# VH-VL binders against Lysosomal-trafficking regulator (mv): the designs that were tried, part 4

Target 1, 99 residues: Lysosomal-trafficking regulator (mv), of Drosophila melanogaster (Fruit fly) (q9w060r2686to2784)
Amino acid sequence: SLNSQILYNFAAKFLPVDGEIEGEIIITDLKLYFLATYRCRYFNVNCDIANITEIWLKRYQHQETAFEILLDTNKSLFFSLQNADDWKIMREVFCDKIV

## First folded at step 1 (VH-VL)

Design l5 (from l3, 17 letters changed; framework fv_lacutamab)
Fold by ESMFold2-Fast, scan of step 1:
Structure l5 (fold): chain C 99 residues (1-99), chain A 120 residues (1-120), chain B 107 residues (1-107)
Amino acid sequence: as target 1 above (99 residues)
Amino acid sequence: QIQLVQSGSELKKPGASVKVSCKASGYTFTSYYMNWVRQAPGQGLEWIGWINTNTGYPTYAEDFKGRFVFSLDTSVSTAYLQISSLKAEDTAVYFCAKDFSPEYYGMDVWGQGTTVTVSS
Amino acid sequence: DIQMTQSPSFLSASVGDRVTITCRASQGIYSYLAWYQQKPGQPPKLLIYAASTLQSGVPDRFSGSGSGTDYTLTISSLQAEDVAVYYCQQLNDYPFTFGGGTKVEIK
């Protein structure tokens, strides 16, 4: 269930190769989810936290509020957060994986 | 009581058009997407697409683009599926189904189905 | 499209038996999977959503499990009223594809 042991949630944009999808990032004990807004739910994403190998801090639209997650499958996920407080929390939560 | 009531069975000739209705009651119609699902005789389920009942914006599976059109009449809480240029392969039961919730995906309330038979 | 493979396509079991139905996705679907029960002449009924969450009003003998590409529906003690065709559906990506169905009958 998605609502079991939610630890954090942040307003976010998922940035696939050709677009920008609004939604939220939800972090649980085991997984990181991106839940797109109702209209765009087919862009929903999740991954096991254990499968995250690296997180790279990025800029998006001239703000330092973005990051890229590299999975052990060699796939990457690119996200932008909406505010500085959430970005600070994200850095603290994943400090051991940030390059 | 939440329910979806569909129009009755249709027998059509190849090349004709059909319009199936799905009337919702017992909930706020515009708060949930409406799905359309097809089941050919003796076969499994096939997702045709869904429509945003608030905005009227439809999304179709690739195989159903062109001849299949979703529409709404929100004043009477009714969704419609229109199929143009009917072919024998369109013979099936067509279901409408309410999306479960914005957060949790699935179809929790289904219409009883409308049988469309296309034969010469 | 994501292909959903169900097995077995048919099973016959006795009342009280534990029954398992498996659904395999051609790629990861992140537990965005629902299970439906369809009785003859009726529309499908939602049993389980998010792979493992039981829908309100569904008997607790039904359960779902799995993750990634492999998912299972279990009926812990089969009852006569459970005779039906069962379908899984992935809801991770368009189009939302269904498995081929599993017909469950009593011996």
Scores: ipSAE 0.008, ipTM 0.595, lowest interface PAE 10.1, mean pLDDT 85

Design l6 (framework fv_lacutamab)
Fold by ESMFold2-Fast, scan of step 1:
Structure l6 (fold): chain C 99 residues (1-99), chain A 121 residues (1-121), chain B 107 residues (1-107)
Amino acid sequence: as target 1 above (99 residues)
Amino acid sequence: QIQLVQSGSELKKPGASVKVSCKASGYSFTSYAMNWVRQAPGQGLEWIGWINPNTGNPTYAEDFKGRFVFSLDTSVSTAYLQISSLKAEDTAVYFCARTDYWGYEYYFDYWGQGTTVTVSS
Amino acid sequence: DIQMTQSPSFLSASVGDRVTITCRASQGISSDLAWYQQKPGQPPKLLIYAASTLQSGVPDRFSGSGSGTDYTLTISSLQAEDVAVYYCQQSYSIPLTFGGGTKVEIK
């Protein structure tokens, strides 16, 4: 939005849809966005940071570093990292929510 | 073609257990969440919970915690609902249904035909 | 839990009539609402998702509208094959919840 700025961004795959969608995670002070363009379609998933209850480190297909975000609506978002080192960003931003 | 095919009807005594199966075909089994929905005779639809076949994580509605257990066998693209310590109020048709996760929306685009479970003495 | 209230619970109309079914959520659900049709002895069939998006293969006489807490399913010209129970379902919050259903019959 006009009143928020990107604090962090990194490449990720969104996994809870049919197949995999490659895009970017963007973190601001208020929200986490996943933005992608897939087969000429705009794709957006987002959540308010205040609504995140837990974040769980996972593995995807036994090789990729992944994580699951649990929201206060009891919905979850599952992402795989393109660069495993980007997990350090999640740890810095959400240290009190990491399980 | 996408299909969810469920196991046949069950007649059980109170206190027994039952295991209902739901075999998926025609799509990537691990890419869609599998839901279980109950419909008591002459009543409406009630969501029991879901399991994410990619992570193995189940979520249960509050009223179904304890006796209801979700499991899956990805090698045969099959999801299972097990109900232990059966009670008369468990008499219902049990449906499996997949959730389309597109755009963070949870709606049921394909359903199994339903499995009737009857609990009587 | 989000409670979904459908109205009416029963409706009898003639072939060709415009039929409207309403669904009210106990809180705002941001258009995370689907509509299903269930015929006797069959599983439910998805008609509409995201409040107003028609599922592929569903006749265009079905439409959905609404926002916030109030949503409607409209059948612009009722056909004999539309005899069924119709359910709304919210997906804004877990647990997922359904309306009580509306039984539609032909006079």
Scores: ipSAE 0.000, ipTM 0.631, lowest interface PAE 11.4, mean pLDDT 86

Design l7 (from l2, 13 letters changed; framework fv_lacutamab)
Fold by ESMFold2-Fast, scan of step 1:
Structure l7 (fold): chain C 99 residues (1-99), chain A 119 residues (1-119), chain B 107 residues (1-107)
Amino acid sequence: as target 1 above (99 residues)
Amino acid sequence: QIQLVQSGSELKKPGASVKVSCKASGYTFTEYAMNWVRQAPGQGLEWIGWINTETGKPTYAEDFKGRFVFSLDTSVSTAYLQISSLKAEDTAVYFCARVLYDYDAFDIWGQGTTVTVSS
Amino acid sequence: DIQMTQSPSFLSASVGDRVTITCRASQDISTYLAWYQQKPGQPPKLLIYWASTRESGVPDRFSGSGSGTDYTLTISSLQAEDVAVYYCQQYHSFPLTFGGGTKVEIK
């Protein structure tokens, strides 16, 4: 398990081109993690917050609870949050990166 | 079958250079980064660095900067490790190993290439 | 750099014994840890990734546990074919680093 300075955690879905992966987003002072509910090598992600260029707010299934993270490599990660409170926190935490 | 096949053993003189190859098959070459690992006789594993197979950008551990150079030939799904100005301390088995994305384990390894540096 | 300290460096045990190998990171690696088995003349083989997930085809007698800085590989019932050197590896941050290895032998 993560055992550092966890600032926030949220239930989330990682949204690859095809399908959905259940899990949670964990934010520390330096990093953003996505940990799948089941441990699966291909479905966990870990990125440095400093490498995030932009965060774009998106809709998923007609709800404004999703966001897309753009990395400095021009690759993107697409997530959906489960509730409005978590989405509000994401917007506040990353206000400098929100497009 | 997913496989990494490395070139054969090399015997070189001090000061020469060597180029080790690692040919991938059974998967899309550019979807996985390629790592290089050294194992000196009777010693443990040392990470040399990795190369992004999509961009060709290499990253080296500090101890291996300068004489060690990674390259690719994407048309034949092959990664290369070149060592210049060979020293006795470079005598080792060199392994290639793939990784899917940042922060993953090495699931497929090459069989290793023995490089011996002797006069 | 993150330093990985393995203990013991060598152990000798009997077939059927429970064997534990420990790995300590110099800083929190958030379960980004793998265990590899290397038999003489062979490349390392991935046994466990993300600290506790067993790779496909690996016998269930191998298990991993731990979090933060402290991790353990356990072989619940040692078999003759398990004679090998075992390495832990952190993949939390670059440069990637390995433990010094633990040589497991049968008595």
Scores: ipSAE 0.006, ipTM 0.606, lowest interface PAE 10.6, mean pLDDT 84

Design l8 (framework fv_lacutamab)
Fold by ESMFold2-Fast, scan of step 1:
Structure l8 (fold): chain C 99 residues (1-99), chain A 122 residues (1-122), chain B 107 residues (1-107)
Amino acid sequence: as target 1 above (99 residues)
Amino acid sequence: QIQLVQSGSELKKPGASVKVSCKASGYTFTSHAMNWVRQAPGQGLEWIGWINTNTGDPTYAEDFKGRFVFSLDTSVSTAYLQISSLKAEDTAVYFCARGYDTWSDYYYMDVWGQGTTVTVSS
Amino acid sequence: DIQMTQSPSFLSASVGDRVTITCRASQGISDYLAWYQQKPGQPPKLLIYAASTLQSGVPDRFSGSGSGTDYTLTISSLQAEDVAVYYCQQYNSYPYTFGGGTKVEIK
C-alpha cells in the first residue's frame, strides 16, 4: 500500500512494448510503484522489492538512462530515467541486483 | 463491443494434432495478454498459460510444456493454441481469455471466448 | 504451485438466501484473487478481481472479501439466475491456479 514509508521518488517513463508512459517511480520499504501521470492501461504497475532478481542497465534513445527489472516470475519492467541525479540514486539503491 | 470468437469443435484420433483459433475484436489486440484455459468434461478450470500479444513471448504452466504451443497472427488479431500428439486426456473445452490488470504481468481474465470443444477418441 | 481449496463443493439454497463460498490459498497471494461464474454451456464470467473489486456490470449482490490466504465470495440475496459453478483463481504467481469450484443450486 502507498501508506508505507516512501523512501525515494523519481520522474520516469515506463516503457511497455506499445509506447512510453510518463510518470513517477516510488520506492517504499516493501514495493516499487510506477504511477502514470495520465489515466491509461498501465495505471497499477508495481512489484515487491523482494521479487526483484536482476536489474539490467540499458540504453534508451542513445542515453545510458534506462534499466530493466527482472522479477522472480521471469517477467520484466523497463523504465527510463530523466536526470543524472535520479540515475545515481537508482544505482545505489539496487547496487546488489545490477548485472 | 469486445469479443473473442473461437474456432469450431474438433474430433481427432490419438496422435493427431489440432490448432484452435481465437479472433479478437473491439479492442487493441496487442495491448492485452491472451490466456488459454482448459476444462475437461465435468471438471474444473485449468490454466495452460498466456502469450504476450505484443512480443509473442509465451509462458506455459509446467504440465502443458512440450505438446502445447501458443502463436499469434497480429495482422488479423488472432491467437492460436496448437496441441500435438493428441491423447485421450486432452479431451476438453479450450477457452481463450483476455488478461487485464492489476499490474502488467498479474492478469485476471475479463473477457472470454465461447470455448472450442476438442474430442480425442479412437 | 499454489493450491486453491474451495468450500463447499456444492450448496443448495433458497431464493433470497445469503450464500458464502470460501477459498483458501496454500500461501499468501496478496489479494491477487478473482472470482468467476460459469453457467451451464457458457464460458466463465468475471465477477470480482483484486479480491474485492466488483467487475463493471455485475450485480451488487455479489461481493468479495478477505486477505492473505483466506477469501470469501458472498451473494447477499440469491436469485434464480445465480445457479452456476463459481471458481476462485489466484494470479499472484505462475502457474495461475483455480479452486475446485462450488456448484450453487436452488432448493
Scores: ipSAE 0.000, ipTM 0.581, lowest interface PAE 11.2, mean pLDDT 84

Design l9 (framework fv_lacutamab)
Fold by ESMFold2-Fast, scan of step 1:
Structure l9 (fold): chain C 99 residues (1-99), chain A 121 residues (1-121), chain B 107 residues (1-107)
Amino acid sequence: as target 1 above (99 residues)
Amino acid sequence: QIQLVQSGSELKKPGASVKVSCKASGYTFTRYAMNWVRQAPGQGLEWIGWINTNTGNPTYAEDFKGRFVFSLDTSVSTAYLQISSLKAEDTAVYFCARGHTYTISKYFDYWGQGTTVTVSS
Amino acid sequence: DIQMTQSPSFLSASVGDRVTITCRASQGISSYLAWYQQKPGQPPKLLIYAASTLQSGVPDRFSGSGSGTDYTLTISSLQAEDVAVYYCQQLYSYPRTFGGGTKVEIK
């Protein structure tokens, strides 16, 4: 299903409490996925777009190229973008959720 | 069956503009990013930027902001590179190249044949 | 910008030789590195991506290795058809940058 109706895909780091994981964010019409570049516990982290409550621009490593996704489930996902230009994809897809 | 076909060579005067086309076939145009790459005579490859074929939003490398403009005509699966106020140093072969996904990709899997743009007085 | 330093800029070898081309990034690129082959009058052709994954249809005499900042393209047994300029590219960070190229010729 990951290959069905993919709208966007861009490089990102997933930022769990215990470090950073290199990978890609894939956005479909229904879900946001994070796929790690290398096999690890955080392979295929995902959430339903409908369950996203807010997205906050955040600072990471002295740059404002990170964001946090807040979900209905009281779960939070934190990502760092490789390039600030990828943020405009997030703004276009989630304009009504960006804080 | 996947193919990117670019427009023919151009000879222009300094100060003119040029519009290079890249027509895609054999795949769903709006599901893959389109990149543009320059190669000056006898030189290496230089990435100009990319355009999101689903949204139409372009991203340019810093050195190419201003005179270089990406656009699309999705009804004919074609991407365009327009260069305004041409300078002699714009003389190069310009390639379009398909990213392997909708956005900034991890490799360029299919390339156009290249369009030679010569700027000479 | 991430600078990609490619070496050597030129090499001449015999058919059947093992040839090695190196590519060094100015910072870590997490194996987001591709190798391309360009023959005269042709566009570049993708050989390897993710540092070591061979593109479909590319002969297995081509291989890639490396991690962090240092990467290598190896041709295990050079053939006459392999005469070309080879480029590495990092796709980790924006802007996407290429190495300066290595021209491979048969002596």
Scores: ipSAE 0.000, ipTM 0.588, lowest interface PAE 12.7, mean pLDDT 84

Design n10 (framework fv_nivolumab)
Fold by ESMFold2-Fast, scan of step 1:
Structure n10 (fold): chain C 99 residues (1-99), chain A 121 residues (1-121), chain B 107 residues (1-107)
Amino acid sequence: as target 1 above (99 residues)
Amino acid sequence: QVQLVESGGGVVQPGRSLRLDCKASGFTFSHYGMHWVRQAPGKGLEWVAVIWYDGSNEYYADSVKGRFTISRDNSKNTLFLQMNSLRAEDTAVYYCARSQYDILTGYMDVWGQGTLVTVSS
Amino acid sequence: EIVLTQSPATLSLSPGERATLSCRASQSVSNYLAWYQQKPGQAPRLLIYDTSNRATGIPARFSGSGSGTDFTLTISSLEPEDFAVYYCQQRSTYPLTFGQGTKVEIK
């Protein structure tokens, strides 16, 4: 579908090397954003979907509630899901990149 | 007091243009995504458009895509809806509304009182 | 787009009675469902978000439940000010969609 304005959003935590940041993941036709809550807005992340090479479901706190995004720069972004059902959205949007 | 106040509504002929303004006060406008939602007389609610907190991204309902433009001026705490090529089906009360929880969550926790747009000949 | 279907269209009850309103989604919205109240001539008011969380200032008599495709708004004991139209709304995906509303009216 061309010129799609599909937008998904769901609660997630961004997992930098040094902690957890609460926010939302927003997925558009071209980009994935992580928008932190207003108190931590400086931790916002965005990436072009075209630059994502792999997405791996991961365990976090002994549950399969997290995922890793591998970028073409060999950098990784880690997120934890607040709701396990939201993995279905990741699978639908990124079926060609899910490992 | 947290408030949103719409203005710019009125009676307009089909094919014409109209601009709606929404003035925000009592909160940090630049921290919130903003929506336009409309309601035809005696009908239910229909989502129209959203704009990111920083104005960097916008999304529209298919019924208005290509005709309506949502924009914002964070320095003036004002949200806009530019409506072009108006049709009779665009007749509605237009509400501006704030995204809940200071980011683009999609729920609307603060609403303006609405402004009526009537498209008729 | 995700279609939300509310039932009943109209609910006629007396003050003090329990009201139960239904909202069904055409596909799963997880828990990303809200309820709004609208009185004639007024803007909608957010009541419940993410299925079961009361918005600020909303009385305890309002509660939400459900998951996936089936959701319920319950008003445990109707007060005079509760007679209004109620809308459900999903934010699981864009475009955002609302149900067509349930009117709660005095018998």
Scores: ipSAE 0.024, ipTM 0.736, lowest interface PAE 7.1, mean pLDDT 86

Design n11 (framework fv_nivolumab)
Fold by ESMFold2-Fast, scan of step 1:
Structure n11 (fold): chain C 99 residues (1-99), chain A 119 residues (1-119), chain B 107 residues (1-107)
Amino acid sequence: as target 1 above (99 residues)
Amino acid sequence: QVQLVESGGGVVQPGRSLRLDCKASGFTFSEYGMHWVRQAPGKGLEWVAVISYDGSKKYYADSVKGRFTISRDNSKNTLFLQMNSLRAEDTAVYYCARDLFTDYWFDSWGQGTLVTVSS
Amino acid sequence: EIVLTQSPATLSLSPGERATLSCRASQSVSSYLAWYQQKPGQAPRLLIYDASNRATGIPARFSGSGSGTDFTLTISSLEPEDFAVYYCQQSYDWPLTFGQGTKVEIK
C-alpha cells in the first residue's frame, strides 16, 4: 500500500522500448512504485525491493541520470530521473545493488 | 498462493441490477490495481473496468460507462462490480484480474462467474 | 481505441511443429503487449508480458517478439496441451483491448 511509510519520492520518467512516460517513483521500506501522470492514469509499476538483483547506471538523451533495474524474474525496468540531486539519493539508497 | 474467487452471477431480466463480488487471498490486496474482464459465450475477451489500489481512480469501457460501478473494500480483500440497467449484450462470464508489476498484464484471474441477461 | 488484429484466425498443426501467431496494432503500442492462452472452460493464463518476457512457470518453447505495431508469439514445438485459443492484449492506452484470438488446433 502507498499508505505505508514513504521514504523517498522522485519525479521520473519510465522508459519503455519506444517511448517515455512521465510520473514519479515512490520508495517505501518494502517496495518501489512508479505512478504515471500522463497517458494511462492508472499505469502502475511496482516491485518488491528484495526482488531487485542489479541496478545498471545508464544514459538517456545524453544525460547520466538514468538507471535500469533488473528483477529476479528477469524483468527490467528503465527509468530516468529529472535532476542530479534525486539521482544521487537513488544511488545512495541502492548502492549495494549498483553494478 | 494467489486466489481470486468471483460470485454473484446469475440470470436476470433486462433493465434489472446485479452485483458481482471478487474475494482475494494470498497477496496484499491493497497494493494492487484490479480489473474486471468479460467474455460473451463463444466470443473473445473484453476489458470492462479498472480501480486503483486505494480506490481513488476508476476507468470504464464506453459500453458500460454510466451503468456499471467498480468499487473495493481493502479491509475485506473484496472487489465489487455493481451492474445496473442490464442489457442482453452484457451476457458474459465476468472475470476479476490482478496486474503484474504493472503494465496492466493480468497475471492472476478468477474462475469467472456467468451473468445471463434474458427476457 | 487501439484495435488489435490477430492472424491467422485458425492454425491447424501436428504435435512437434512450430507455431507462429501474429498480432498487429492499429497504432504503436511500444512494447506494451501481452499474450494469453485460454483452454475451453478455463480462465485465460498469462504467457508473455512486455512483448518478450515469459511469465513465471511458462515453458521455454513459448517466446514473444516485436515492438510498435507488429508482434509475434512463437511456440517452437507444439505439445498436445498447447491446443487452445491465444489472445494478444495492449496496455499502452485506455481502454485496454484484446485481439479477437487465434485458435491453435492439434491434428
Scores: ipSAE 0.006, ipTM 0.599, lowest interface PAE 10.8, mean pLDDT 84

Design n12 (framework fv_nivolumab)
Fold by ESMFold2-Fast, scan of step 1:
Structure n12 (fold): chain C 99 residues (1-99), chain A 118 residues (1-118), chain B 107 residues (1-107)
Amino acid sequence: as target 1 above (99 residues)
Amino acid sequence: QVQLVESGGGVVQPGRSLRLDCKASGFTFSSHGMHWVRQAPGKGLEWVAVIWYDGSQKYYADSVKGRFTISRDNSKNTLFLQMNSLRAEDTAVYYCAKGYEDYAFDIWGQGTLVTVSS
Amino acid sequence: EIVLTQSPATLSLSPGERATLSCRASQGVSSYLAWYQQKPGQAPRLLIYDASNRATGIPARFSGSGSGTDFTLTISSLEPEDFAVYYCQQRFNWPYTFGQGTKVEIK
């Protein structure tokens, strides 16, 4: 559930090893959520912003529209953004985390 | 006992509106995403719409987007489908179905027939 | 959207025989496929989810297999109540889509 002020909302794909899951990224002051477009409440991916150690910019479809979030737990989350303007905003929001 | 019961179907002329209700019992309705699925006479299944457990997210098939509205009332354990601007191609048995997480639809109602004809 | 093609359209078999139903996806859907049974005048019933997991209360004679684009539903020995239409469904991408169905009928 979202408890904090929503700061940003982006159309996005979560990129597991064997596919793409459409949804949206919601950024609050405390957490980043990925809510799948068609996975109901039971599929959500989230992390505390404080636990993000690094963000690595990646390519998706030979374009620099994807990123990988590395957490302090040694886990990572891989996403791509659908909108080019949202990609620019994402880079600015997390500029201190980008490697 | 776990059950979904649809109501509100009937015969309606093209361009008119109809509302379907689906009453849930035997499970915690407020904890599950709910779906509408339809089946035209003699045809296969077509997914229509989904609503999240808390009503916060809704998604529709392109064939009904802008005409149909899914909603729910968790205090009454009831799912709704408001169907506007009905077309002959909307003629079908409409089922409400409970999401089994994001895997599948595990509980289905008996269906209610909607016939759109002049 | 992802198109699911089921084959054959109709299987004519006798009780006790093995039924093998195919579902092919227009693109890879990983293991994100479910199977349903529908009898005339009744709602669909979930049989298999996530390609091979049997739903609660479903008899052991039903099994699912496959991944990617090719999936199979097997009924090891048909009972009289198994003569019905079977649908596959993918949840890999939105919108969710169903196959057109395979009818299993008595010879």
Scores: ipSAE 0.006, ipTM 0.607, lowest interface PAE 9.8, mean pLDDT 84

Design n14 (framework fv_nivolumab)
Fold by ESMFold2-Fast, scan of step 1:
Structure n14 (fold): chain C 99 residues (1-99), chain A 122 residues (1-122), chain B 107 residues (1-107)
Amino acid sequence: as target 1 above (99 residues)
Amino acid sequence: QVQLVESGGGVVQPGRSLRLDCKASGFTFSKYGMHWVRQAPGKGLEWVAVIWYDGSNKYYADSVKGRFTISRDNSKNTLFLQMNSLRAEDTAVYYCARGTVYTYSKTYFDYWGQGTLVTVSS
Amino acid sequence: EIVLTQSPATLSLSPGERATLSCRASQSVSSYLAWYQQKPGQAPRLLIYDASNRATGIPARFSGSGSGTDFTLTISSLEPEDFAVYYCQQYSNLPLTFGQGTKVEIK
């Protein structure tokens, strides 16, 4: 199950073109999931870690806690983390993909 | 079977120091963030400190920052809490607790030690 | 820091009755909330994590619900061994914090 396989979890905002979605990022050995706190169009977003090609540090509302995941399918996912502690873990997990 | 065993508690006078140890077994210690949680006699639980799996980052509750130091020795599967400048309000049972797999700081605790009592009195 | 307030402070019930325990957070913790049971002289035992997931070995009579700031632990039918103190804990932000506890005692 998802919770028994969790390697990392973070409070996060998913940033689609049309707004902000509160939720959490869950990282397992194979996948990254975004689970929205409340029901919405983007309730569940996920990608295979193997499909991630690059992760770009971004600024969001004057903080360096945001990042964009670029997938090999030409799709991107944009997230903002709540704090520097979570970002340090993200950098460690994906050190081979961060630009 | 996962086990956490605390030791080093006892009676100490205010202003002195004490070190607590927590010996881990039954899991790969070096892959887990570890925490200290305390409980004063007859009171509730209070989180004290966390150390990341590799020792590279540490966080403390405001009540102990500057006085307590968390550390670990992954080669010995042991977690430590160095307690300096002890005060009467530090009197508590101290538990070591394990986070979830590879979780570093923001976690719940799936396994707890039995606890060790620290009494700070004159 | 995020403050967790548990209510009631004490719940006096008989075996077989339903227990409902509340935990309210001063700001949203999403689903990052766990529940623990503690018996006298023992370490806490994890019951529920991520607000609603039952930990390994925990009986089905225990269930958790809620998200954001309002959380509930329910024990559908109290067994003698369930009379204990229960704590909620948030892990949305540091410092990690616990509620003050709810004591479930025999009436």
Scores: ipSAE 0.000, ipTM 0.599, lowest interface PAE 14.0, mean pLDDT 85

Design n2 (framework fv_nivolumab)
Fold by ESMFold2-Fast, scan of step 1:
Structure n2 (fold): chain C 99 residues (1-99), chain A 121 residues (1-121), chain B 107 residues (1-107)
Amino acid sequence: as target 1 above (99 residues)
Amino acid sequence: QVQLVESGGGVVQPGRSLRLDCKASGFTFSDYGMHWVRQAPGKGLEWVAVISYDGSNKYYADSVKGRFTISRDNSKNTLFLQMNSLRAEDTAVYYCARGDLYYGSEPFDYWGQGTLVTVSS
Amino acid sequence: EIVLTQSPATLSLSPGERATLSCRASQSVSSYLAWYQQKPGQAPRLLIYDASNRATGIPARFSGSGSGTDFTLTISSLEPEDFAVYYCQQRSDWPYTFGQGTKVEIK
């Protein structure tokens, strides 16, 4: 079900208020998932792509490879990618939402 | 077999303190976030507090913030709720529930049977 | 905080009938909505999570639908054990909040 719909995947860190969770971002035609690699059991962050209102480039640990996703729920999801090349691909995928 | 068993409830006067315990068994307690949820007699459910799997992150409902403290002892598979400065509106059945702290994480898939706290003069 | 409003407050039906329960959020909760069943003197039991996913062991007659602000729990054919109070819950933002419940009772 997930495998037949996966369009892109990126190594990433999810950055909630009080933590840093290693994992990867999985993008399908309908949803964006963050799947944690270890540390926290059953952690799974996801959202419908249609509910993403804006994506902002941010800094994390002095690197410009982070971004913040703003959702229609007024909730933000903050992620850091491994490198600028992954961010370039993200910008191409979500070019209509990048601010 | 996952089980959560609450204890420590009872009748207490306003302004006093009470501690609730929740004993877990049948799963690796240290892998899960834990929640406290309460229900006043004849009323609906109200989320109270959460603690992360390692105890480093905690969040509280505004109604209990500054009065209640959530904590855990992973070596004893036990969750705690220290309730200070109790008020009549804190009268409720208190449930512990298994879940996680993070946005979009797993729901409250297992609940204890609850312990009644009555705050009256 | 996000307020969840459930309707109707009480649903009076007979065994074998279809039950449709509504939950509306004051702001979008995406799909981060769960449904719980509670019988008198018992703890709540998870039925549906992330709007439409059935929890382990939950009979196929229970189904959830909706997204954003409008959600529905459907019981396709009521069994005697289904007469209970049902609560919705959002996990989109802190604090997690519950609706005030819908009581499904025998007509």
Scores: ipSAE 0.006, ipTM 0.606, lowest interface PAE 9.6, mean pLDDT 83

